# Designs tried in a protein design chat: VHH binders against Transcription termination factor MTEF1, chloroplastic (MTERF1). Part 6

Target 1, 262 residues: Transcription termination factor MTEF1, chloroplastic (MTERF1), of Arabidopsis thaliana (Mouse-ear cress) (q84x53)
Amino acid sequence: AGETSDTGILFREKLIYLQDLNVDPHKALRVNPSLRSAPISSVVSVETLLSSTGLSRPAVGRILDMFPDLLTSDPESEILPVLRFLSNEISISEQDIPKSISRCPRLLISSVDYQLRPALTFLKTLGFVGRDTITSRNTVLLVSNVERTLIPKIEYLEEGLGFTREEVAKMVVRSPALLTYSVDNNLVPKVEFFIEEMRGDVKELKRFPQYFSFSLERKIKPRHRLLKEHGILMPLSEMLKVSDGQFNHWLLELRLRSAERR
Key: E = the ipSAE of ESMFold2; O = the ipSAE of OpenDDE; V2 = 0.75 times the mean of E and O plus 0.25 times the DockQ between their complexes.

## First folded at step 1 (VHH)

Design g9 (framework vhh_gefurulimab)
Fold by ESMFold2-Fast, scan of step 1:
Structure g9 (fold): chain B 262 residues (1-262), chain A 122 residues (1-122)
Amino acid sequence: as target 1 above (262 residues)
Amino acid sequence: EVQLVESGGGLVKPGGSLRLSCAASGRTFSSYAAAWFRQAPGKEREFVSAISWSGSTTYADSVKGRFTISRDNAKNSLYLQMNSLRAEDTAVYYCAADRYSGLFYPKSYDYWGQGTLVTVSS
């Protein structure tokens, strides 16, 4: 061996290590070029910290594959602050930290000072406090930019539906997923269908904000059209919460009873 | 949850060696950063050495080159090998651990042992 062989051996060791974690080395090097010159001890240190939280090795590998910039992050100055934030400011129990990270790996590349804490503060003003506080189940809300992502969604619901900020806040607390949906691709088409085709009362959306969690093309439109065809009216929750089989069976039974009576 | 117990303290002559051990009980020690602190009579508790969960070590200038910190995660144990001991090393030595500390912050450690006395005297 020589100087070139030693360098090549170290690089190959790094590639093998990444492959053992099921991290795509080509994608990792393309996304994070500094990985080429980083010592393998850097990668090992990041894996060790993530594993110490309780994450399984395959889970750690999936996270590093999704966010290769983590492979050269300083664990103590860049990753530990996020873990401390989840433990100390969100009050997530140590056993639930791995679940929080697995459900939202983007937490690990998010700035505590410029993203996570501002988002938490904003969510608290909407009513995510007490029994409705942020938990391991909804940490995904913390990685959305307040001014560019969260506020525009709130404003759309206020202006598009004629709701007050207080009314929208209550909807969001009841259905937090609303803050994850696209305005243009999810909210607008569903609101337009509800008002224009279903002739719905927008006040029903305050009582059943889950409406926005259902597929417009696969659930909402087909079920509405079937009900309209047969002259049947029902609440949104009854219409949408049942399986396709249950809905079809229920509709068949109603049609049979109607036919017997006529 | 983690309970720490130190052992290995005693009387040793200047220039001698001593090995301190810290036994951790509870769930697991491997995920904790661990450190040794000491307190001499009439002085505040001072940092001696620390080891992160990944094995990175840091030493106070006064002990660098003389002391070696190490851990054995299979035995849930932390060690401090003290060589070339001086009278100034006389103190009660404390083991400390912190679950999410990977850096050596003197006041960040949540778990502490009861201490073991080291006396360096002729």
Scores: ipSAE 0.000, ipTM 0.158, lowest interface PAE 17.4, mean pLDDT 83

Design h1 (framework vhh_gefurulimab; at its last look DockQ between E and O 0.03; V2 from the best seeds 0.00; counts 0 for: pae E 11.4 > 2, placed apart)
Fold by ESMFold2, look of step 2:
Structure h1 (fold): chain B 262 residues (1-262), chain A 125 residues (1-125)
Amino acid sequence: as target 1 above (262 residues)
Amino acid sequence: EVQLVESGGGLVKPGGSLRLSCAASGFTFSDYAAAWFRQAPGKEREFVSAISWSGSTTYADSVKGRFTISRDNAKNSLYLQMNSLRAEDTAVYYCAASPSLEELFDYSPEEYDYWGQGTLVTVSS
């Protein structure tokens, strides 16, 4: 009787602890059933390690809610190796470690040996070295699988668009976001629209790879339609790197200059 | 030196409008996601709105339909048009920026590297 009451009280304390962190206890137990039998001290030790990096308590709670398997992880054998990798192999400063984790919490559930280090090694072959090395701002590239994700993107840029490996390497070092875009759902549709509808020159995509960062439906297509409607030619960078207000202003100025010459 | 400087705060009556501006310097603003946060006295800093480097926008439920975030990359500036203001919108508003290789996935202040000093918005009769 007392044993059951104490067990229920201890379990309730664990649920209250999770709620106080803004971790959904129902979701956490569903995703990680081992949490039911884990002592609260084990769960607290995970928060303690993450907080020691400089993460705020709300940030720790968010991370644990995103990845409830961390709640039953051993800090020394499963989390600390990731932190050491970021500090020692990426050389991220102590002040920047919490920023890197906050920007990409998936780092904490990634194998150093089978995911992070292989990705780093591959990225170095592309030129992410020296002044262009991986920083706290682009550690998201390290959670991408080399064979299934990074290589297919490089191959598409090289073989699908006709760029040399050296050209592709320079492009991705200059614009690392290229390595985050889906080939099928982003690169291909945007290249098809650029070539077939805009009748563009692929060399412009090499010079302005940020083209792939813009929404095809919300920005590229509407702005192209307006330029085509008014017979205006505009480089991609001028067309896309400006606000809607600035774009409409330029469009009006170009129309007025054409009318003045007539 | 990286800086974010907010302006445009002030006193406004309920139902009124106000436009906040944030000037960025020391970095290429067009490569960053940007956001507005706010903090009322005695409360935690809360998310208001964000805009990705590609122009996609997200809003907190409490401001959706009333506030509009925008950016002018040529001027390295972020804006927040606030309409139909309520007393509950009274807060110090902060501009923030984060490098991102993808769209923002959460609303936590910890995702943002650069912060302004804030501009006070007071909504009072």
Scores: ipSAE 0.000, ipTM 0.192, lowest interface PAE 11.4, mean pLDDT 84
Fold by OpenDDE, look of step 2:
Structure h1 (fold): chain B 262 residues (1-262), chain A 125 residues (1-125)
Amino acid sequence: as target 1 above (262 residues)
Amino acid sequence: EVQLVESGGGLVKPGGSLRLSCAASGFTFSDYAAAWFRQAPGKEREFVSAISWSGSTTYADSVKGRFTISRDNAKNSLYLQMNSLRAEDTAVYYCAASPSLEELFDYSPEEYDYWGQGTLVTVSS
């Protein structure tokens, strides 16, 4: 009778602790059944390690809520290897580690040997080395499946745009976010618009891969329409790098100049 | 296969309420940011609302105070509670998911990898 009572009390304490971390205990128990029998010390140890990276408690809570399996993970054998990988192999600074984790918590549940390192190896073949190495901003690429996610994008750029592997590599190094964009929902529509509507030269996309980072509907199309209406040709970089206000101002000036020449 | 399936659309009177649902399958929905977009006839698809993996929410100005986005990760579901509906809210509503985590509040449809087929909401007297 005493042991059952103690177990119940301890379990309740654990739930309260999770709630205090803003971790949904019901979700956590559902997703991670092992949590039911795990001591509260297991949770605390994970929290402590994550906090030691510089993460705020709320951030830790969010991460743990997102990935309840972490609550019963072994900090030393399952979490620390990831952190060490980020520090030693990616050369992310201590200050940027919490940023990386916060931006891409999936890192913590990814295998170094089977996911992160292979991804890094692949990325290195694309030119992500030295100064162009992966940063805290692009760690999502490390958790991307090479075969299912990264390679198809590369292939599209090669086949769809007719670029060489070397050219594509240069593009992605210049614009790593390119590898995070959907082929079907981002790259394809933008390429089609550029070629068909803008009648652009694909070589310009090679020179300005950031093209793909801009909204087709909110920026590219509207600005193109305005330029077209006024018979103005403008390089993509000039067209897209400026704010809406700057763009409008520039357009106005051009119009005024044209009127003065008449 | 990754799927997003919207439901809950229909005909509603102005001032009425409607709740849309989106069921996700084929991927770990809880790891994704999710959003609602809408497209009215003859208009471009526009952002309505988004919710990050952490539960942070954002709304278009046109729906702020009237719509509420929520998610149930246990059910792999996204919801949009629409109150005080107006005629201008008439559109096909689309559910979308993005792998973006912390910096999710992107209004650009191009940042979303997965899309549903949409559900029609008609607000008419």
Scores: ipSAE 0.020, ipTM 0.346, lowest interface PAE 5.8, mean pLDDT 89
Fold by ESMFold2-Fast, scan of step 1:
Structure h1 (fold): chain B 262 residues (1-262), chain A 125 residues (1-125)
Amino acid sequence: as target 1 above (262 residues)
Amino acid sequence: EVQLVESGGGLVKPGGSLRLSCAASGFTFSDYAAAWFRQAPGKEREFVSAISWSGSTTYADSVKGRFTISRDNAKNSLYLQMNSLRAEDTAVYYCAASPSLEELFDYSPEEYDYWGQGTLVTVSS
C-alpha cells in the first residue's frame, strides 16, 4: 500500500480518537474523504472548540457523527463565526449556546453570510423580534432556505387562503412550526378539509394557526365527524385542544342536554 | 444515513409488562420529537404516544395510565414502558421522529419524517 509506519500509526490514532467519541469511522471516511489525510490535530481542535462551549463529550461526538465534514473544518474560519453569530447577533447567552447547537447541529455547517444572517433578517421582517425573537428553542428556522423553503410556505398562505403578508406573519409568529410543515403533505390537505368538509371560515385559521399542528386523520377528521353527526358547531380551539376522553365526555353531556329539551 | 431500530418486543400474557427501545443513529436525536405508533393485524397504524424534544408527553386514551414514553438523549434512545398489557395491545410497534418545533399533537403517520422497521408485541393467554 506504500504507507509508512508513522503514517499508519497516526491513522490508527485518528480511528481510536473517533471511536472514543462514538463517531463511526467508516461512515466519517465515506462522507469526508479528506479525513484520511487530515492531521489528528485538526480533529482535536474541532472537538476542543465545541467542548469549550459547554457541550458534553457525547454531544460533541453525536454532532461530529452526524456531520463528519466538521472533522476537517477550520475552527476559526468555519465554526467560530457561527458561535459568534449566535452570541452577538441573536444574543443567545453563553450558557444556552450548547442547547442551541444540540437542538440544531446544522447551524455549525451553515454559512453565516449566505444562510443564517439572511434567514434572521427575513424572520425579523415577519415579527420575530422582542419577546418573539429567535431563541435557542427555534434556531432551526435559521437553517431553512428563505427562497426555496420559507417564502413558498408564506406565499401558499397568502395566495391559497387570501391572507395578507401581515396576517400570515402574525400566524407564523404565533405558531412558528408552520414554517417547518410541508405545504403538500400538511398544509394543503388540512386547508382543503377545513374549507370543503368543515365548511370553515378561513378567518378562523388566522385566529388558531395551531390547527396545522393536529393530526388530520387521528384528530381533526374524527372529531369533526362526531360534531357533524350531532349538529354541533364549535371553535377549532375548543374542538382540538382537549383529550379524546374529555371530548367524548363533553359530547355526551351535550347529547344529554339536547335530549332533556326533547 | 438516518436509522431507527426498535427492540424489546415479544410474547407476554395479559397483565404483563414489556419495555420497548428505539435506537437512533445518523442524526442528532435530541433535536427531534419522537413517537410510538402501532399497527394491529388488518388495521391502520394508530398513534400510541409522543414526546417532544423538551420532554413533554402525549398519550392515546387507550394507553394513558398504562404506558410511559421516555427518552435518553445521551444514548440516542426512545423508550416505551408498557404495563397492564391487554390482548388489544397486540401489534407491531414503530418508533418515529419529526423535526417539529412545537409540542407534538397527535400527528398522523404521514407527518413523521423517519420510521423504524417495527417490533412485534403479542399479548395472549
Scores: ipSAE 0.005, ipTM 0.205, lowest interface PAE 10.0, mean pLDDT 84
ESMFold2 (binder alone), look of step 2: mean pLDDT 81; pTM 0.835

Design h2 (framework vhh_7pa5_2)
Fold by ESMFold2-Fast, scan of step 1:
Structure h2 (fold): chain B 262 residues (1-262), chain A 123 residues (1-123)
Amino acid sequence: as target 1 above (262 residues)
Amino acid sequence: QVQLVESGGGMVQPGGSLRLSCAASGFTFSDYAMSWVRRAPGKGPEWVSTISGSGDSTSYADSVKGRFTISRDNAKNTLYLQMNSLKPEDTALYYCAKGPSLEDWLYSGFDYWGQGTQVTVSS
């Protein structure tokens, strides 16, 4: 428009805009130096697109504070393709798009072609289709690198436990959180306890992969020790799926029945 | 050495049908799930369907569900894909893959791709 203006005034307006969104301007400028010279209209266009999905202004601000590189992203070429991917390829309903983004903001900085679609293709081959398809609750799996994150977990379950890829696929479909757990910090300690202390058959882990979702220190170890002390053997699902109160009541009843049979 | 050889592709009119076959060797076929993956011109790879080693469970991409049927003959070490009600958007090179496909087109380290069989749907 041939407008002339004080660039210092425009920069101050940008800082005020970010503060109004509860975005830390110092952090944003440090992480994204290009923000210093970017026009305020570019920042506004990103906020407008995200708000148009149904995200509240505070939610948009939290996302932009978390990922300041979005503040200078081109909405049409960098953000809109992600939103279209969630709607058209994942089939997330329009009402659930804001929920999906809020649960996993990293979706917005992930390449559709290089990250999201390859991850989706991989997950579909494992059986995340139909009733087990990716939803707003498990989009975190889409931002996990296939080669560096997902494949090593699959390989541990195959090679470490002696399972086939088909068996592992069934396990992760039944318990998708398995793909989010650390091999060294979660899977290995729980497998070692199961084999060494519980003297368990690894085939039971295929039948109850939810085993890995329970705390080793707060649930698995205490309940196993109680059962061992009383000479009681039970399936993992019966051992772990009940509340502490229900487990203690059930254990008492089993002990009473054992005494009655004497 | 795993060997997968796809066949059965060709040119058909919209609404037509084709049956793809994959001859497998070099492994115990009945122990592994098998998948079909396709790649359309100018697009990345798309998973199409998977069948369990026993043949008892199958899964399909939403774009082909109700139109395509995956099956296998473990006695003949052969995987099949029956494609009905074909659409122009089904035009692609179709690949057979051992087990659940680890398709990640960004990384070229995967060597489970066969030569593929071309399917062209045009009027």
Scores: ipSAE 0.000, ipTM 0.101, lowest interface PAE 22.3, mean pLDDT 81

Design h3 (framework vhh_8dlx_2)
Fold by ESMFold2-Fast, scan of step 1:
Structure h3 (fold): chain B 262 residues (1-262), chain A 122 residues (1-122)
Amino acid sequence: as target 1 above (262 residues)
Amino acid sequence: EVQLVESGGGVVQPGRSLRLSCAASGFTFSSYGMHWVRQAPGKGLEWIGNIYHSGSTFYNPSLKSLVTISRDDSTNTLYLQMNSLRAEDTAIYYCARGSPEEFLRWYGMDVWGKGTLVTVSS
């Protein structure tokens, strides 16, 4: 019939639709070859479901461009279960669902049964409960593989620093971003610098796990060098939490105080 | 034959400690994460905690101060140490083998023991 007899025109209309959403058709077709034969109604259905959550059209387009496999996903069996999980099991309010998705689009391509719920259960064992429960701000933790990604990080902090699981859990709950950092590229270099150059007591890392959120090259090393140069010892939180201006002001005040006692 | 056999259950007075054992056979015990799960009379299954092949442990937050899970790979044995037992701890205790991939998935626990009953007297 007319819909099937002119597949070339239907295909071109689909490409125009994707371009209107700011989805790269070339990339989408390369990543998801099923798009060549999928009806435009498939794309429209996915867009409609995502838009119904409150996501803007540009936001939907960015998500679909990032994960073209979504363009041929069945909304009811593949996308809706994720939205229901966020609403019913994490208890994210209806108005915050769009923010959760925008902050972590990977949620939409993650299995509830095989990824999201196991990750949530694991995070609860670490203490992400009550006031520290998962919210729209930290759903990124749910898309990390428990055995291949999360556990190795916990084990590194436990074994590498000599901490108990309870101590590591408290650190992670206090600084959830720790679970997003690379062991080899982020955690190890910062630990080595802290122990070897700063001659720090690892117990301070339990008190201030936010240490790992600061740039080693742009903040940790430069501020340590300045303190060492002036013979000044300072808690990590005082060293790192403040702005460059405030840090320089404190350093100047300490230098002036030291001069008075010389 | 793949088997898990729990032992060490019985009647225990409130405030006392009890250690449960789980003997594994028919598989390479040291390659698997292991779980402890309990079921109180008339209630559903409650996950207690697990231990990885590396010895790393994770606990149900409601129970972590009361229990310790350990393993002895040389004897293929899993242990659950319980302290300060309460009447609410009366349950059938099961050990279960976890999937090497997704050990925290309830449906990923593919081998279960028959359970051992722990009764905490008044």
Scores: ipSAE 0.000, ipTM 0.153, lowest interface PAE 20.0, mean pLDDT 83

Design h4 (framework vhh_7zox_3)
Fold by ESMFold2-Fast, scan of step 1:
Structure h4 (fold): chain B 262 residues (1-262), chain A 120 residues (1-120)
Amino acid sequence: as target 1 above (262 residues)
Amino acid sequence: DVQLVESGGGLVQPGGSLRLSCVASGFTFSDYAMGWVRQAPGKGLEWVSDISSGGDTGYADSVKGRFAISRDNAKNTLYLQMNRLKPEDTAVYYCAKSPDEWLAYGFDYAGQGTQVTVSS
């Protein structure tokens, strides 16, 4: 089929439609080769369904640009089941569905039966129930593979730090983002710095699991160095939970009082 | 600027073996998890195997014990050793890149694919 065929004209119309949505057509075709032969009605039907949830046109375009496989997805068999799962099994309100998707577009390409429901079941065993249930703010946990991703992170905290499964479960319920962090690239460096440089007791990490949510290079190390320089000891939570402005103001106030007392 | 180029596909008899290769460019290969997905004629995409930046591997139940994924970070190359091939393994195989080191969020890029046909 040449460039001047009806197929070529329809393909060009598809590219124009994608560009109008701010979807990169070269990336989309590279990631989703099926898009080359898929009818434009496929893209339109997906956009229509996503827009019907309350997502803005720019948000829909961003999602489709991130996950071009959606462009050839069957809305009824592949996308609607995810939306129904969020509404019926997670109990996310109609108004919060767009927010859930915007925060975690990966939900739309995740299998309900093989990914989302198994993850939900596993998270419930950790204590994500009642007041700590999965909401629109933490649906990112549902897209992580239980056996390959979630369990190894729990095992690292259990075996590597000497915590019980019950203690680890309480930590992740209090700081759910912990389950999204890489063991080797995020958890291990922060633990090593805490033990080796800060001379911290690992039991404090159990009491303040939010430690792992702070940047090692931009927050943990700089604040520790300032406290060490001035001979100041403080709880991990007091060190890290305040803004940079609040921390600097507090440190300045302490330095001024020290200077005044001589 | 991310590019993934697959090779090693072809026609093979049932019980035979093939080794797929994927040469990556445009990103720091060693920092990302990589994988293989396939699409059989008239079917949807199926995850086959993955390997984390640290070398941890995963396999679909249909290929466990028959396929082996590996990587060579010095050569920016991903491999899939396919043994004891079955007619049901006939598919286009795509090399895929994760957005991070552990495949927590699946794949964000895929190559053009390489055809594997298992037939007597």
Scores: ipSAE 0.000, ipTM 0.104, lowest interface PAE 19.6, mean pLDDT 82

Design p1 (framework vhh_7pa5_2)
Fold by ESMFold2-Fast, scan of step 1:
Structure p1 (fold): chain B 262 residues (1-262), chain A 121 residues (1-121)
Amino acid sequence: as target 1 above (262 residues)
Amino acid sequence: QVQLVESGGGMVQPGGSLRLSCAASGFTFSDYAMSWVRRAPGKGPEWVSTISGSGDSTSYADSVKGRFTISRDNAKNTLYLQMNSLKPEDTALYYCAKDLEWYEDSGFDYWGQGTQVTVSS
């Protein structure tokens, strides 16, 4: 042990091991300098635990490449509590744990006591219970800080749009992705476009909160402008739910009819 | 205060016709799209038709295309729905609404008490 035991041969073995997992060793060492002195057995222990959940070797490699701090984590004290939380408190089935982790690797670097459990408790107060409970599809909500991230979004919808907490909770349960969107970069521009250019009533956003899941520049604006150009009206859900292929085909037929009349 | 008052409903035999009216007040009628929505007994609300503020464009649910015609008279602040070739499945309470969104499972904002249409023999 000590500095004299950190030989070039042992260091090279770690680099080869990381490359075999498709982990970028230069990035890993830059992000996690402690990796330089960590024994290879510690890195292997982390891989072994993650693989034991059912994750494929390439999936484990992708996770470790994304979060190199995991390479020197203690499996029993830092990783296993997250896995137990998913199984015992959220009740995710053993076969779905790999899916939960693959969809949200950040779960593995999140504190159960200071992040995951407080977020779950908060989400339950909004109505994520029973049939609307957190599943492997929406565990991403658990890695959002309650005070700095979730509450400000709820407050924007309450105070900015004039909605009650009960109304906002219903919107969020119907469209959970709403809690993942930036207020300044996503919610505000979409609200402004809806009110100013679409001449919509903000109360309609309570009826179709999925509005916020669509791209403003690539879907909302282009489709609205094309419908307005042709004098066509349709509900927001009809306008936005159809595929680009379906919308383009339908619009082509309308253009041909317009050309025949004009 | 926005007010919408529906009228023109009644009982009719299959194949018959009815014309519904909606009298609007409390807003600049010509600036807003208007819609017809219906609710059948024991079922959720169903969007029927929408017309632009100018009256230049219309859209219809597939179930009523070719049978129903939406129109408006902006000078009278009135919305109309001409219903032809009526079928038993058209039996419902019909509501008019200002710039209504389709909203499954939560229903629509009903701006009036609606007008009952019953198609039976």
Scores: ipSAE 0.000, ipTM 0.101, lowest interface PAE 19.5, mean pLDDT 80

Design p10 (framework vhh_7pa5_2)
Fold by ESMFold2-Fast, scan of step 1:
Structure p10 (fold): chain B 262 residues (1-262), chain A 121 residues (1-121)
Amino acid sequence: as target 1 above (262 residues)
Amino acid sequence: QVQLVESGGGMVQPGGSLRLSCAASGFTFSSYWMSWVRRAPGKGPEWVSTINSGGGSTSYADSVKGRFTISRDNAKNTLYLQMNSLKPEDTALYYCARGLRYFDSLPFDYWGQGTQVTVSS
């Protein structure tokens, strides 16, 4: 009376396999319903290809848990083209492929023709060429849609700061992480604080675009408030790049100088 | 000119062991992933194992997992395959190949000439 169908046995085998990889089977089935009917050999093929790149089994499991759609991907037509793109068009060494994937697993679910190559072409027009070319450290830029994500950020910096496209392009080449930041949650609040509270010269943002990489609440605001309280002016790079200990040391030195003047 | 030269093949009885070697020249060996591929008579090539450039990550075909161990010595430009608990179905020509070939559709231009492994009486 308790007989299980062949389909039920195969399904249970897949659940056990996913659990062995530390992939949450319930989440995987919710995100990727086609996994229910996919043969286990397809899942094994995906794991085998990813492992062959040098990724550890736990790393492969974390990637598959994060992006369950990969579990039913065709390795040769959907995954291998991404690996070849990273090796052949970006020129990432084979040793660095696992690191590139681990840092940005979304590369594996991104279309080469419709996402990665168009993004690379766009980034090259901004100046990501030669010594500033895309490397394993900044492949995250390749997974952002050009029209919906990258261009609007460029346009905000042009309009919000009164910069030319060439000036903005130079900023993003100097600080590539700028293109990964949210306009509404990161760029706008930091620009408003710089202009309105700090009374900063926007030309300094062109010369130090790394400003946007620092926490507004944990570094920018507290350090500015301390400097303002003591009537001290400091370049952004000196204000933000140093450790809390170094900042306090410099603050004490500047306070001593101010006291001697008074 | 890239050269890969395999050695260490031979005849062994079931349950026996063999160690294959591949001497590489004409390229920076330490910068490349390396693989072992085998071809049984009348069959297509079957991927056996891959090792990354630094030697820290390895992968194996299910048919050989737990029995075979791939390793490399970058100072000597040499790739190894330690084969234990050999079975009759392991009988094949074993090739050293440069790069990742498991799902690679690229031609096998970097294969050596192969070394024969025969598991029989």
Scores: ipSAE 0.000, ipTM 0.131, lowest interface PAE 17.1, mean pLDDT 83

